# Ledger of designs, part 136: miniprotein binders against q9bqp7

Target 1, 240 residues: q9bqp7
Amino acid sequence: VPQNWFPIFNPERSDKPNASDPSVPLKIPLQRNVIPSVTRVLQQTMTKQQVFLLERWKQRMILELGEDGFKEYTSNVFLQGKRFHEALESILSPQETLKERDENLLKSGYIESVQHILKDVSGVRALESAVQHETLNYIGLLDCVAEYQGKLCVIDWKTSEKPKPFIQSTFDNPLQVVAYMGAMNHDTNYSFQVQCGLIVVAYKDGSPAHPHFMDAELCSQYWTKWLLRLEEYTEKKKNQ
Key: E = the ipSAE of ESMFold2; O = the ipSAE of OpenDDE; V2 = 0.75 times the mean of E and O plus 0.25 times the DockQ between their complexes.

## First folded at step 10 (miniprotein)

Design yb24 (at its last look DockQ between E and O 0.52; V2 from the best seeds 0.61)
Fold by ESMFold2, look of step 11:
Structure yb24 (fold): chain B 240 residues (1-240), chain A 94 residues (1-94)
Amino acid sequence: as target 1 above (240 residues)
Amino acid sequence: SREELWERIFELIEKGDKEEALRLLREYIEKYPDNPLALFIVADLLYDMGRPEEARKVLERAKELAKKTGDPELIYYVELLERLIERLLEELKK
């Protein structure tokens, strides 16, 4: 029901990589530009309820921890997520050697949590790679493109500190995945396309991560929701 | 509709009209008693307005419903607010 409907898949592309595709995962550099990122679009189009809950949570945490304590808490959460993504890129990259890796990056509950998922991951085709949808005018940086249980997926890695998932909520994560997928499928830097998504929620205590697989039909449903968020963002920018 | 009433409540909160937001929230809870988040928001507003005894009563009901429905995210918010309410009540006894 978006006014600017556009397909998530590209009929001019195969859903299977060519045999001549490089064996090294793609890592397209992110370029500075004026077009919005996926994460900015999602942040700027949160519902009033989401904004209220986040704002009140911040205020209540500051009352409990103090302003400096809250800053330290949020910095630590961000750092743990960043280290987790760096470790996964290192583990999945065939060009890095063990002596180039920070052992502290590899020793975390989050990495332990994801181990059983990683054994079902193969054929890594992209890591920490920029995508651009030139027609719809947005950019992103996807975590991983690889096969999961034989299905080529855009994979997004998430950390969770249960029972506090709110700041690391997966609520908008399916939209993020399909936005990256749509951009990649229409980005000339990529010769293949992807029809499935995977969200992997990892836990600090090392408990087994939860995979959330998204088949093509589910991706299409979330794609429609993404297009609505992108339209909402564009309309807000016109009125500024 | 249910969605329109819900959005109106957050508009009032954003504008700082806490009394009218509370009135609409109570109306919402009477019509739709299945939403523990609505109870939590009532308790949060009452706390913010300096009415911690009333906030505690409502929050106990929100906590019970959130546990029954298995909503760990809401339970986290409830327990955070509960600690702050107890702190305020202790401070007021001084």
Scores: ipSAE 0.629, ipTM 0.904, lowest interface PAE 1.2, mean pLDDT 85
Fold by OpenDDE base, look of step 11:
Structure yb24 (fold): chain B 240 residues (1-240), chain A 94 residues (1-94)
Amino acid sequence: as target 1 above (240 residues)
Amino acid sequence: SREELWERIFELIEKGDKEEALRLLREYIEKYPDNPLALFIVADLLYDMGRPEEARKVLERAKELAKKTGDPELIYYVELLERLIERLLEELKK
């Protein structure tokens, strides 16, 4: 049990969608502060097993590809991910913001992969927007807040070359999503709250993306795990 | 505990004590024979020790179990190591 319990949901915020359909998605800039990001917390609190596997993977990839080949591979993966997020932001943004130059960004297997998910996405409230949890002292940049199949979700878009049919195969992604949810639900920049999460794993080959829906109950379970990771991070920093 | 044993194994690997790590992993596998991760780590260590034939045998079992568990990440790591083992075996035949 976390020592410093904090709720994921804010009881002071009504679940009623304020009738004002925000015509424009929120895009709050991330302020680079001394406050740790969700990603940093998760990276610094990985299990010995996770660290080991990643290090071994890296070493073996270098053996297979060479050092330069591995650098190229990692750069390409990063670039593909970035382009995918940029394309999604363009698609999910109001049409008035669609610049003609974005046609090339839309021609990707990843975009093809998520088309069936995008059909169920509506009511976009935030895109690439910063969240801050003032009490728990962490920040993050969430990809999207929108309705998925009529449920308001924090949506996290992931690219993968490998099938991830199970939520368990998404590693710390569920923790990232709930961390963003909890921060947003208590961030004064947001007037609404979210009760659901969605992880979408897009595939390079254009095969149908896997949606991993997280209901309020599952989010609460992962929230407890997130709090434990955050406490571990805080303890490690006190001892440094 | 199981967790303590794993911690010790990883510490040994980090220190470069591959033989003792292998011993503990083998003991673990005897008790828990259906752990694909343990088998993968054994194969990986055997590869690092220049024992690719033994690594291949262990990895085959790891691959089978990983497929049964449906862990795509582990399957990928297994396949990567498999390619490296085969490359090493080919190099040793020249």
Scores: ipSAE 0.638, ipTM 0.897, lowest interface PAE 0.8, mean pLDDT 90
Fold by ESMFold2-Fast, scan of step 10:
Structure yb24 (fold): chain B 240 residues (1-240), chain A 94 residues (1-94)
Amino acid sequence: as target 1 above (240 residues)
Amino acid sequence: SREELWERIFELIEKGDKEEALRLLREYIEKYPDNPLALFIVADLLYDMGRPEEARKVLERAKELAKKTGDPELIYYVELLERLIERLLEELKK
């Protein structure tokens, strides 16, 4: 149990739409400051096992592909992920807010992979939007907040070349989602409450994406783990 | 404890004490035989130490256990290491 526990959900907020909700999805820009990001906290608090596996994977891939081949591979993975997120933001935004669609972006294997998920997504409230937890002092940039099968979710879009049919295969992604959720629920720039998460893993070959839905109870469980990672990060920074 | 032994193994790997890490890994596997990741780490260390024949045998066991547990991500890492072991074995033949 974390020593400084704080609730993930805000009892003063509702997940139901009201007349004061903006018709255009929110897109609050991420401000550069000294407050740590969710991704920084997670990267700096990896277990020794996670660090070992990441370093070994890197070394083994370099042996297989060569230094230049590995650099090209990782650059392509990054670029594909970036384009995937840009395409999703375009698809989910009102036409009046974003420019016309790029057919090449819309026809990627990753976009084909998520088509069946997108059919169940509606009521978009935020896209590529900054969140800050003022009390716990962390920030993040979430991908999407929308209704998935009628439930308001923080949605995180992931690309993968290997199958991830179980939530355990997505590593720290559940922690990332609940960190964004807890921040948003207590961020004065937002007026609604999110109680569910969704991790969507899309595949390059167009194979159907794997959705990992996180209900309120599961989110609460991962929130406790996130608080422990945040505590570890804070302690490590005091010792440097 | 199991967690303390697991952490100690990685500390030894970080320090470059691969033989002692292998000794503790074998002790860990004897006590906790249902962890395919532990077998994978043994194979990886053996490969890194220039012992590809031993690595191959252990990796085969890791692959079998990973398939039983339904861990497709670990299978990915197993197959990556498998390709490197086969490459090294072919190079040593020449």
Scores: ipSAE 0.620, ipTM 0.877, lowest interface PAE 1.4, mean pLDDT 86
ESMFold2 (binder alone), look of step 11: mean pLDDT 81; pTM 0.765

Design yb25
Fold by ESMFold2-Fast, scan of step 10:
Structure yb25 (fold): chain B 240 residues (1-240), chain A 94 residues (1-94)
Amino acid sequence: as target 1 above (240 residues)
Amino acid sequence: SREELWERIFELIEKGDKEEALRLLREYIEKYPDNPLALFIVADLLYDMGRPEEARKVLERAKELAKKTGDPELIFYVELLERLIERLLEELKK
């Protein structure tokens, strides 16, 4: 078990909206500093298997595509993901503040892929918003906090070329989601409680996205694994 | 011991002890035959060592098992390596 265990949920908070109107989703900017991000912690604590697979993938792709081809491929994948997130932020933001986003951004196959998921999303409370765990000292930028089928969730949007019908196909994504959840639940910039997660894998060809819902119990299980990764990261930094 | 054997295999690969890594991988597969990733790693090492005929045979086994277990990520890696093996085999015929 982790030595510096801390609860994912905050007993001082409720998942119900405040009595005052929560009319505009929060968008707190991420401040660059020495505090590690969730992504950095996960990248620096990869298992030997994950490191091997990443290195082999890079080597084999470069052999197939060439250096320039590999650079173009990875840049394109990154750009598609970024545009997908921008489109979702636009769709989920209040329409009056959209200021007529690029129509092409809203008509991608990835957006078509998530239409059935979006029908079940409401009560948006945060979009592209920074979180910081004040006690465990890590930061992150979460995609979305909203109700999915009536349950308040940290929602993470992913793009994929390949089908991912099982949660185990999403690698460290569950750890990323619960890390954001735990941070938000203990961040003074937020007043509510999130107990559920949702990973949505969207497809370029418009095929229906796969939702991977994580209830409170599953979130607690992944939270313990996240704490172990955070502890490993801290120990590695300490030994430098 | 299963986790220790698995970690040891990657340590050998990182050190460049590919032949010993293959030996331990074969031992691992004998004990745990349901892991398509282990078969993929064998094929990848064989390709890297200039043994594409052997790599192709093992990779076919990895592909079949990956499809059976429903691992689309591994299938992507398998197909990538498959294309590279076929290119190398074609070059060797020239």
Scores: ipSAE 0.534, ipTM 0.842, lowest interface PAE 1.7, mean pLDDT 85

Design yb26
Fold by ESMFold2-Fast, scan of step 10:
Structure yb26 (fold): chain B 240 residues (1-240), chain A 94 residues (1-94)
Amino acid sequence: as target 1 above (240 residues)
Amino acid sequence: SREELWERIFELIEKGDKEEALRLLREYIEKYPDNPLALFIVADLLYDMGRPEEARKVLERAKELAKKTGDPELIQYVELLERLIERLLEELKK
């Protein structure tokens, strides 16, 4: 799938913020159907290298923790990530829900980790919102669209544990971000243009989160790679 | 090509041809010495084959190279395998 036929940026949309844009962040619900999600496409098109590493990690973790210990570990990591995303959505929403609820959410290491990033985030336009690329026929659920240091970004929040490893493919994270970006830029539920991405890796011990900013050029490079993964997914589906 | 050799290595691993995979990995590393993942795979296969002393030495090299190349994801795999190797070496000491 040629990038020039399916551009990541929509030439019919402005890349400048519009003051008339609604102040309430959009939250379009994800309608699940036969249309593949970004995460499904990425999971089904892992490279042989990625498959090997994931399978080895699972095998080695089971050796270290036992079957039950591994299940508990992965469930805890998943729950921590879910709570982190819920806390961020609450913090970035106009409501002050977390200030009135459990303060342990605000005191978590992951939330401490991202505090210095959050001070540079403003103009939130979408939170936990569904995107669909009608022409390329895929869907996704993005974490956040907001300005980071004055640039409108698709922002993806990630958690990482130290000292114990937690495997989220950082290689696929840029692909995930640009897939959401391309979909949003061509989704009729949205009227604005996003040209930048931001991956924020938060740490359990509260050490400062690492922001990975992706400018328009880098997003275009990853978009080409996403299109190849999507093509691979489509071909595998046809030949089964 | 580099890509063909790399793919063939994973095909051999998938088939369970560990000795042949190690042979091709050594060939790959001689030609492309700056890939810490290749060293990690050697260490992992050696561990899986019951050769933890050799695995430990190769894994140390993989860890050092991964730190230099800035591969934080691979460092997570390295640290996990490091713990398992040390555990196995302790059991063998008993």
Scores: ipSAE 0.526, ipTM 0.851, lowest interface PAE 1.6, mean pLDDT 84

Design yb27
Fold by ESMFold2-Fast, scan of step 10:
Structure yb27 (fold): chain B 240 residues (1-240), chain A 94 residues (1-94)
Amino acid sequence: as target 1 above (240 residues)
Amino acid sequence: SREELWERIFELIEKGDKEEALRLLREYIEKYPDNPLALFIVADLLYDMGRPEEARKVLERAKELAKKTGDPELIDYVELLERLIERLLEELKK
């Protein structure tokens, strides 16, 4: 149990639309400062198992591909992920013209992979938008907040080479989603409440993406785990 | 406890005490035979220690257990290590 528990949901807010809701999706820029990001907290509190697997994967990939080959591989993976996120932001943004869209991005296997998910996405409230938890002192940049099958969700888009049919296959991704959710629910830049999460794993070959829906109960369970990671980060920082 | 033993194994690996890590991993596997990651770590350490024939046998067990327990992510690590073991075995043939 975390020592300094704080609720994920805000009793002052509703998930129902209201008249104060913006007509276009919010896109608040991330301001870099001393406050740690969600990704930094998770990176600095990896388990010894996670650290071991990451280090071994890196060492073994370098042995297989060479140092230059490994650099090229990781650059390509990064570029593919970036292009996928850019394409999704373009698709989900209200846009009067397609002139700014890259036709090659819109025809990628990853975009084909998510088509069936996108059909169930509507009511976009935020895209590539910064969140800050003023009480717990962390920041993040979330991908998307929209309705998925009628439920308002924090949606996180992921690319993968191999199938991830179970939520536990996505590891820290549920923690990332609930961290963004808790921050948004307590961030004065936003007026609505999000109680659900969605992790979408897209595949390069166009195979149907795997959606991992997180209801309010599951989000609350992962929130407790996120609070423990945040406490661990804070304690490690004090000891440096 | 299970968690204390698991943490100690990684501490030994980090210190470079691979033989002692293998000893504790064997103890762990005897008590907790349902963890395919433990078998994978044994295979990885054996490969790292220049024992690719032993690594291959343990890795095949890790692969089968991972498929049965629904750990598809571990299969990616297994396949990478399989390719490296085959390369090393070919090099040793000369």
Scores: ipSAE 0.568, ipTM 0.861, lowest interface PAE 1.5, mean pLDDT 85

Design yb28
Fold by ESMFold2-Fast, scan of step 10:
Structure yb28 (fold): chain B 240 residues (1-240), chain A 94 residues (1-94)
Amino acid sequence: as target 1 above (240 residues)
Amino acid sequence: SREELWERIFELIEKGDKEEALRLLREYIEKYPDNPLALFIVADLLYDMGRPEEARKVLERAKELAKKTGSPELIEYVELLERLIERLLEELKK
């Protein structure tokens, strides 16, 4: 699918504040149906190389940790990520009342890791919110839309045990971010334009998170790659 | 063609024909020397086949090429395999 027929940015939208914008961040629930999610599209269009590397990683990790150790490792990674997202949603929410468990979550190393990033985040417009590209027919659930250093961004929060100082180290994350961005820019539930992305990789030991800022040009480049993955998905679905 | 040769290599890996996959991978690398993933796959297959000395040599080449070509995603896989190769080599000394 040609990018000039399906642009990432919507010429009818502005990133300026609208008088009708809600004072509380949007949280539209995700309703799954036959429409593919961004994560489903990416999972189903992995190259043979990506599939090979993922399967080898699993095999090698099991050799290193044992089967029970590997199961514990993957469960812990999942739980830590879930808790990190819950804590961030709580921190960025306009709510004034915190529960006991929320206080405990706020003390994690991952939260310490992102403190310097959070200082530059303001004007939160959406949290854990569903997006749908009405024309390209895909859905997603984004983490956050807020201003980072004065620029409106789709922000994706990631946890990692290893440093990720380069955007290429974040795999398909840039594609995920621009897919959400393009969907939001063409979703009637939203009235604003997002032109930038931010991938924030937080570390368990509290060392400073790595922010990967994606300007409009970089977003457009990754959008082209996302459209190719989406096209591949739709062709595979047609061919059974 | 490059794509046909690459596709054939993965078909052989899926079938478990590791020796033939290695032969085609060596041919691929001679024609297309800038792909660190191809070197990584050679090292991984050699490790699977119980040839850790050869795997170590090829993996070091894969590591250097990955750094040079800006393939940081591959470095994590290289480091994991490197640890397993060293562990196997130490075990074989016993």
Scores: ipSAE 0.368, ipTM 0.755, lowest interface PAE 2.5, mean pLDDT 83

Design yb29
Fold by ESMFold2-Fast, scan of step 10:
Structure yb29 (fold): chain B 240 residues (1-240), chain A 94 residues (1-94)
Amino acid sequence: as target 1 above (240 residues)
Amino acid sequence: SREELWERIFELIEKGDKEEALRLLREYIEKYPDNPLALFIVADLLYDMGRPEEARKVLERAKELAKKTGNPELIEYVELLERLIERLLEELKK
C-alpha cells in the first residue's frame, strides 16, 4: 500500500446532474507549469525491465528498419494518433469546426474501427480538457468524459495495429485513466464525479475496436497502483 | 532475494558484463522458472554476443512460456528478435 493514501472519489460530489452544468463540453486548456503531468510520472517511474525492453525494442527496430525507416515509422505512428484524436474531438463536439475537412481523416480505418463504440457514447461533458489534482499536485490532459452505455466514464482513445484483448496489454493505460479521474474529481473547474473508465483500442485496418471498461472497483484498484507510482516519482525527485 | 537478484542482473547488463549477467540469469531461471521475460533477456544477450543459434533456441522457449503464462506483450519483442536472429544466421552462412 502507498504511504500517503488519498481517495480517488470525492465524497462531496454526486453522479446526479446539476442544472447549472454547462450545456457544451468543457475544454479547459492545459497551462505550462512545473507540476508534473501523468505521462511524465509514468515515464519516469518505469521499472528497470520496462526501460530495458523499451531500449532494446528501439535498438532492434533500428536494426530492422534502418535509422531513416525508424524515424519514419515513429513519426507516422505519432501523426496517425494525433489525427485520430482530432477526428474524435470533432465528431463528439457539434460546436467544433474542422478547419478543413479531410475525407481520408474522417474515413480512416481507425475511425471506422470505433463506429460501434461511438453509437454507445452520449452526454459528452469534457473533450481534450486539462485536469489538476490540487492536493496530490499533478496535471493531465484527458481525451473525453462522456456516458458509455449509460455510465459516466473517462474515455481514453488508443491506436494500435495489433489487438489488445486484455486490459493488462494496454501497458500503463489503466493508470493514466484513473489518474485523470482522480484529478477531475478533485479539480475545482469541474462539478461532477466520474467513477468509471473506458480504454478503447482502435485498429488501422478498421476491424472493431476493443473496449476495456473499468468499473468503480477496478478503478479503485488501479488508483492504488497509481498512488505508488506517484510516490516513487516524488521520492526519486527528492533524491536527484 | 528475488528482487535483489533481478536488480543485480540489470546492473551487470548496464555495465556491459554480459557473461556474468547470463550466469545470474540462469541462476534466476532455476529459482523462478515461470518468468518468460528472463528467457527473453537471455536470448537478447546471446544475440548481442554473436551467438544466434543459442539465442534462437532460448527464444523459442521464451515464446512458449509467454503464451502459457499470458504475456502477449512480450510476443511482439520475441517476434522482432526472431526476425533479426534469422537475418544474422543467413549472413553468417555467407
Scores: ipSAE 0.448, ipTM 0.808, lowest interface PAE 2.0, mean pLDDT 83

Design yb3
Fold by ESMFold2-Fast, scan of step 10:
Structure yb3 (fold): chain B 240 residues (1-240), chain A 94 residues (1-94)
Amino acid sequence: as target 1 above (240 residues)
Amino acid sequence: SREELWERIFELIEKGDKEEALRLLREYIEKYPDNPLALFIVADLLYDMGRPEEARKVLERAKELAKKTGDPELIEYVELWERLIERLLEELKK
C-alpha cells in the first residue's frame, strides 16, 4: 500500500465531449527536463524478477545471434516499432499530409494486424501527446486517446515478433497506461476524464492483434501499483 | 507467504547463492505447481551451474505447463533456451 495515495480520476472532470474541444487531436510535444518520465521510473524500479529475465534474455540472444547480430536485431525491433506508431498516427489523424508521408508503412503486417481493432476506434482526442502530472511530478508521451467500442481510452500500441520475443516490453504495460491516464486527468492541457485503458499487441505476420481492455476498476488496481513504483523511484533518488 | 518466498528466491539469485535458490525454488514449486516461470528459472540456474541435461528435463516440464496456462511469449522464450541447451550439449560431445 502506498504511503501518499493520490486519486487516478479527477472528480472535477467528465468524459463527455466539451463543445470547446479542438476538432483536431491534441499533440503536445514532450520537452526534455529533470522531471522523470513514466518509462524512466519503471526502468529504475524493475523487480528482481524483471531484471533477471531481461539480463538472461539478452545473454541468450547474444549467444544465438552474436554481439553484432544482437545489436542489429534490437535496432530493427526499435525501428519497426517507431514506424508502426508513425503509421498509426497517420491513419488516425484527419490530416491528408500525414497519410501521404507514411503511405509505404500503411501496408505492413503490423497495420494489417490491427485493422479489426481500428474499426472500433473513433473520436480521437490525442495522438503522440505529452502528459504531465503536476502534483506527482512525472511526465510521459502517450500513443493515443480515443473511444474504443464507445469508451474513452488511453490506447497503447505494442509490436510483437514471434520468432524472437523481446520480453522487457510485456512487463509494465498496464502501469504505463494508468500512469499516462492519471497524468492526463490532472494535466491542465486537457479538459476531459479518461477512465479506461487499452493495450493492443500487433503481430508482424498480420495475425489478428490482441486487445487487452482495462476498465475503471482494473485501472484503479494498477494505479495503486504505479504509485508504489513512483514512491520507490523517489526514495532511490533521495538516497543517490 | 507466496510473495515472501518468491522475493527471497530472487535475493539469493542476485547474491549468487544458486544452490540455496534452487532449494527454495523446489519448495516453491511443491507449494505452487501452476507457475511455469518457476520451472523456467530452475532450468536457467541448472544451465548456469553446468548441468545442461537436468536443465533440459526441467525446461520440457516448463514448456508443457506454459502451454496449459496459455502464455505464448513464455513458450517462445523457453524454445530459445531449448535451442541453446541442445547446442551446448552437442558441443560438449565433441
Scores: ipSAE 0.107, ipTM 0.537, lowest interface PAE 4.6, mean pLDDT 79

Design yb30
Fold by ESMFold2-Fast, scan of step 10:
Structure yb30 (fold): chain B 240 residues (1-240), chain A 94 residues (1-94)
Amino acid sequence: as target 1 above (240 residues)
Amino acid sequence: SREELWERIFELIEKGDKEEALRLLREYIEKYPDNPLALFIVADLLYDMGRPEEARKVLERAKELAKKTGDEELIEYVELLERLIERLLEELKK
């Protein structure tokens, strides 16, 4: 159990939509500082099992591809993910100027994979936007906040080269989502309350993406686990 | 306990004591036979130790169990190691 428990939801915030909300999604820039990011906290608090699997995967991939081949592979995976996120930001932006992108970049297999999910997405509130938890002192850059099937969600877009998500990227995805949610709910740059999460895994071959919806109860369960990871990070930092 | 045994196995792997890690993994598997990851780790260690024939047999069991338990994410690690084992076995024939 976490020693310094803090609620994920902000009781002082209303779930009521504000009619005066701007039509342009928020995009707060991520500021460089010494405050740890969600990804850094998660990377530095991996279990021995997770560390073992990641290290072995790297070693095995280098054996298969060579060191240069492995660098090219990882660079290509990163580039594909970056382009996928850029395409989604363009598609979901209500501004015409932001939607003026190369049509070829918008018609990748990954974009085809998420079409059925996108049909259920509306009311975009934030895109590629920074969040900071005032009290717990961590930061993050979330992909998207929008309504999915009528419920306001923190949405995290993931790419997979194969039909199933990688072990490394899967273990911490729910923790990442709730960490962003808790931060946004307590960040003065935002006025709304988010209670749901959505992890969308898109496939390179255009196979239908897998949505993993997280209701408020599930988010609360993962929030407790995130608080434990954050506590572990803080302890390790003090004892280094 | 299960968690203590699991932690000790990884400590041995980190220290490079692969034979003792294998011994404890076999004890773990006897008590907890439904964990495909444990079988995968055995295969991975056997591969590291230059025992690809044994690694291949255990990896086959890991793959079957992963499919039965719905651990499809582990299948990606299994397939990578499978390709490396086959490559090593081909090299050893020469």
Scores: ipSAE 0.593, ipTM 0.871, lowest interface PAE 1.3, mean pLDDT 84

Design yb31
Fold by ESMFold2-Fast, scan of step 10:
Structure yb31 (fold): chain B 240 residues (1-240), chain A 94 residues (1-94)
Amino acid sequence: as target 1 above (240 residues)
Amino acid sequence: SREELWERIFELIEKGDKEEALRLLREYIEKYPDNPLALFIVADLLYDMGRPEEARKVLERAKELAKKTGDLELIEYVELLERLIERLLEELKK
């Protein structure tokens, strides 16, 4: 896929956020089909280095914790991440019923961790919403689209046991963000343009979350890398 | 090339040829000294081969280089391996 022929930004859409009154955020349901998801593309195109590190981490964790301990650890990490996302959707949603049902989820250290970031988030446009790139044929489920410090961003919420103060330490997260951005910008279900990304890494102990802001230029650079991963996925799928 | 040598190292690890992988990793490190992951892989292979004292020395070097290069993600793997090496060394002492 030629990168210049499939730009991340849509020239038919406004290049600045529209400051309209907050309405109910869009929440388009993800329809499962044969079109690959962003997470599947990234999982299927990991580098040999990434595969090695993940396999070694798993083997070493099992040695440290035992089989049962490892299962408990991974289950807990998964559940905490799920609860964190549910709590954020509740907090950012204007619907009171969601906030009520998630009362217990709102008390986690991860939520304390992001409080200073949330103060700078406004104008929520989409929450837990499906995106599809009409031309490149991939889908995704993005966490949030909102203004961060006045700039419309695709926001991705992450949990971490260890500090991630540099964007390079967030793995494929920048690729995930720009893949969602490019899809949304070319998805007929959306009418606005997003040019910025934000990866927020929250910590279990409540220590301040690290925000990794991605401006338009950085998003364009990661978009080029995402297109290469998508092309690699297509080639790999063809050979299976 | 650098990329060719790097890929060959992983191929050898996948094949289970750990001694040859260590030999190529040594060559890689001499040519490209700013990659803390290469030192980590050496330590990991040495641990896997039952050579924990050698693994510990190389892992210390990997940790210091990771701090210098800002590879904070690698430090998570380093710390896990440190704990396992220490446990193995303690077991061997008995």
Scores: ipSAE 0.526, ipTM 0.842, lowest interface PAE 1.7, mean pLDDT 84

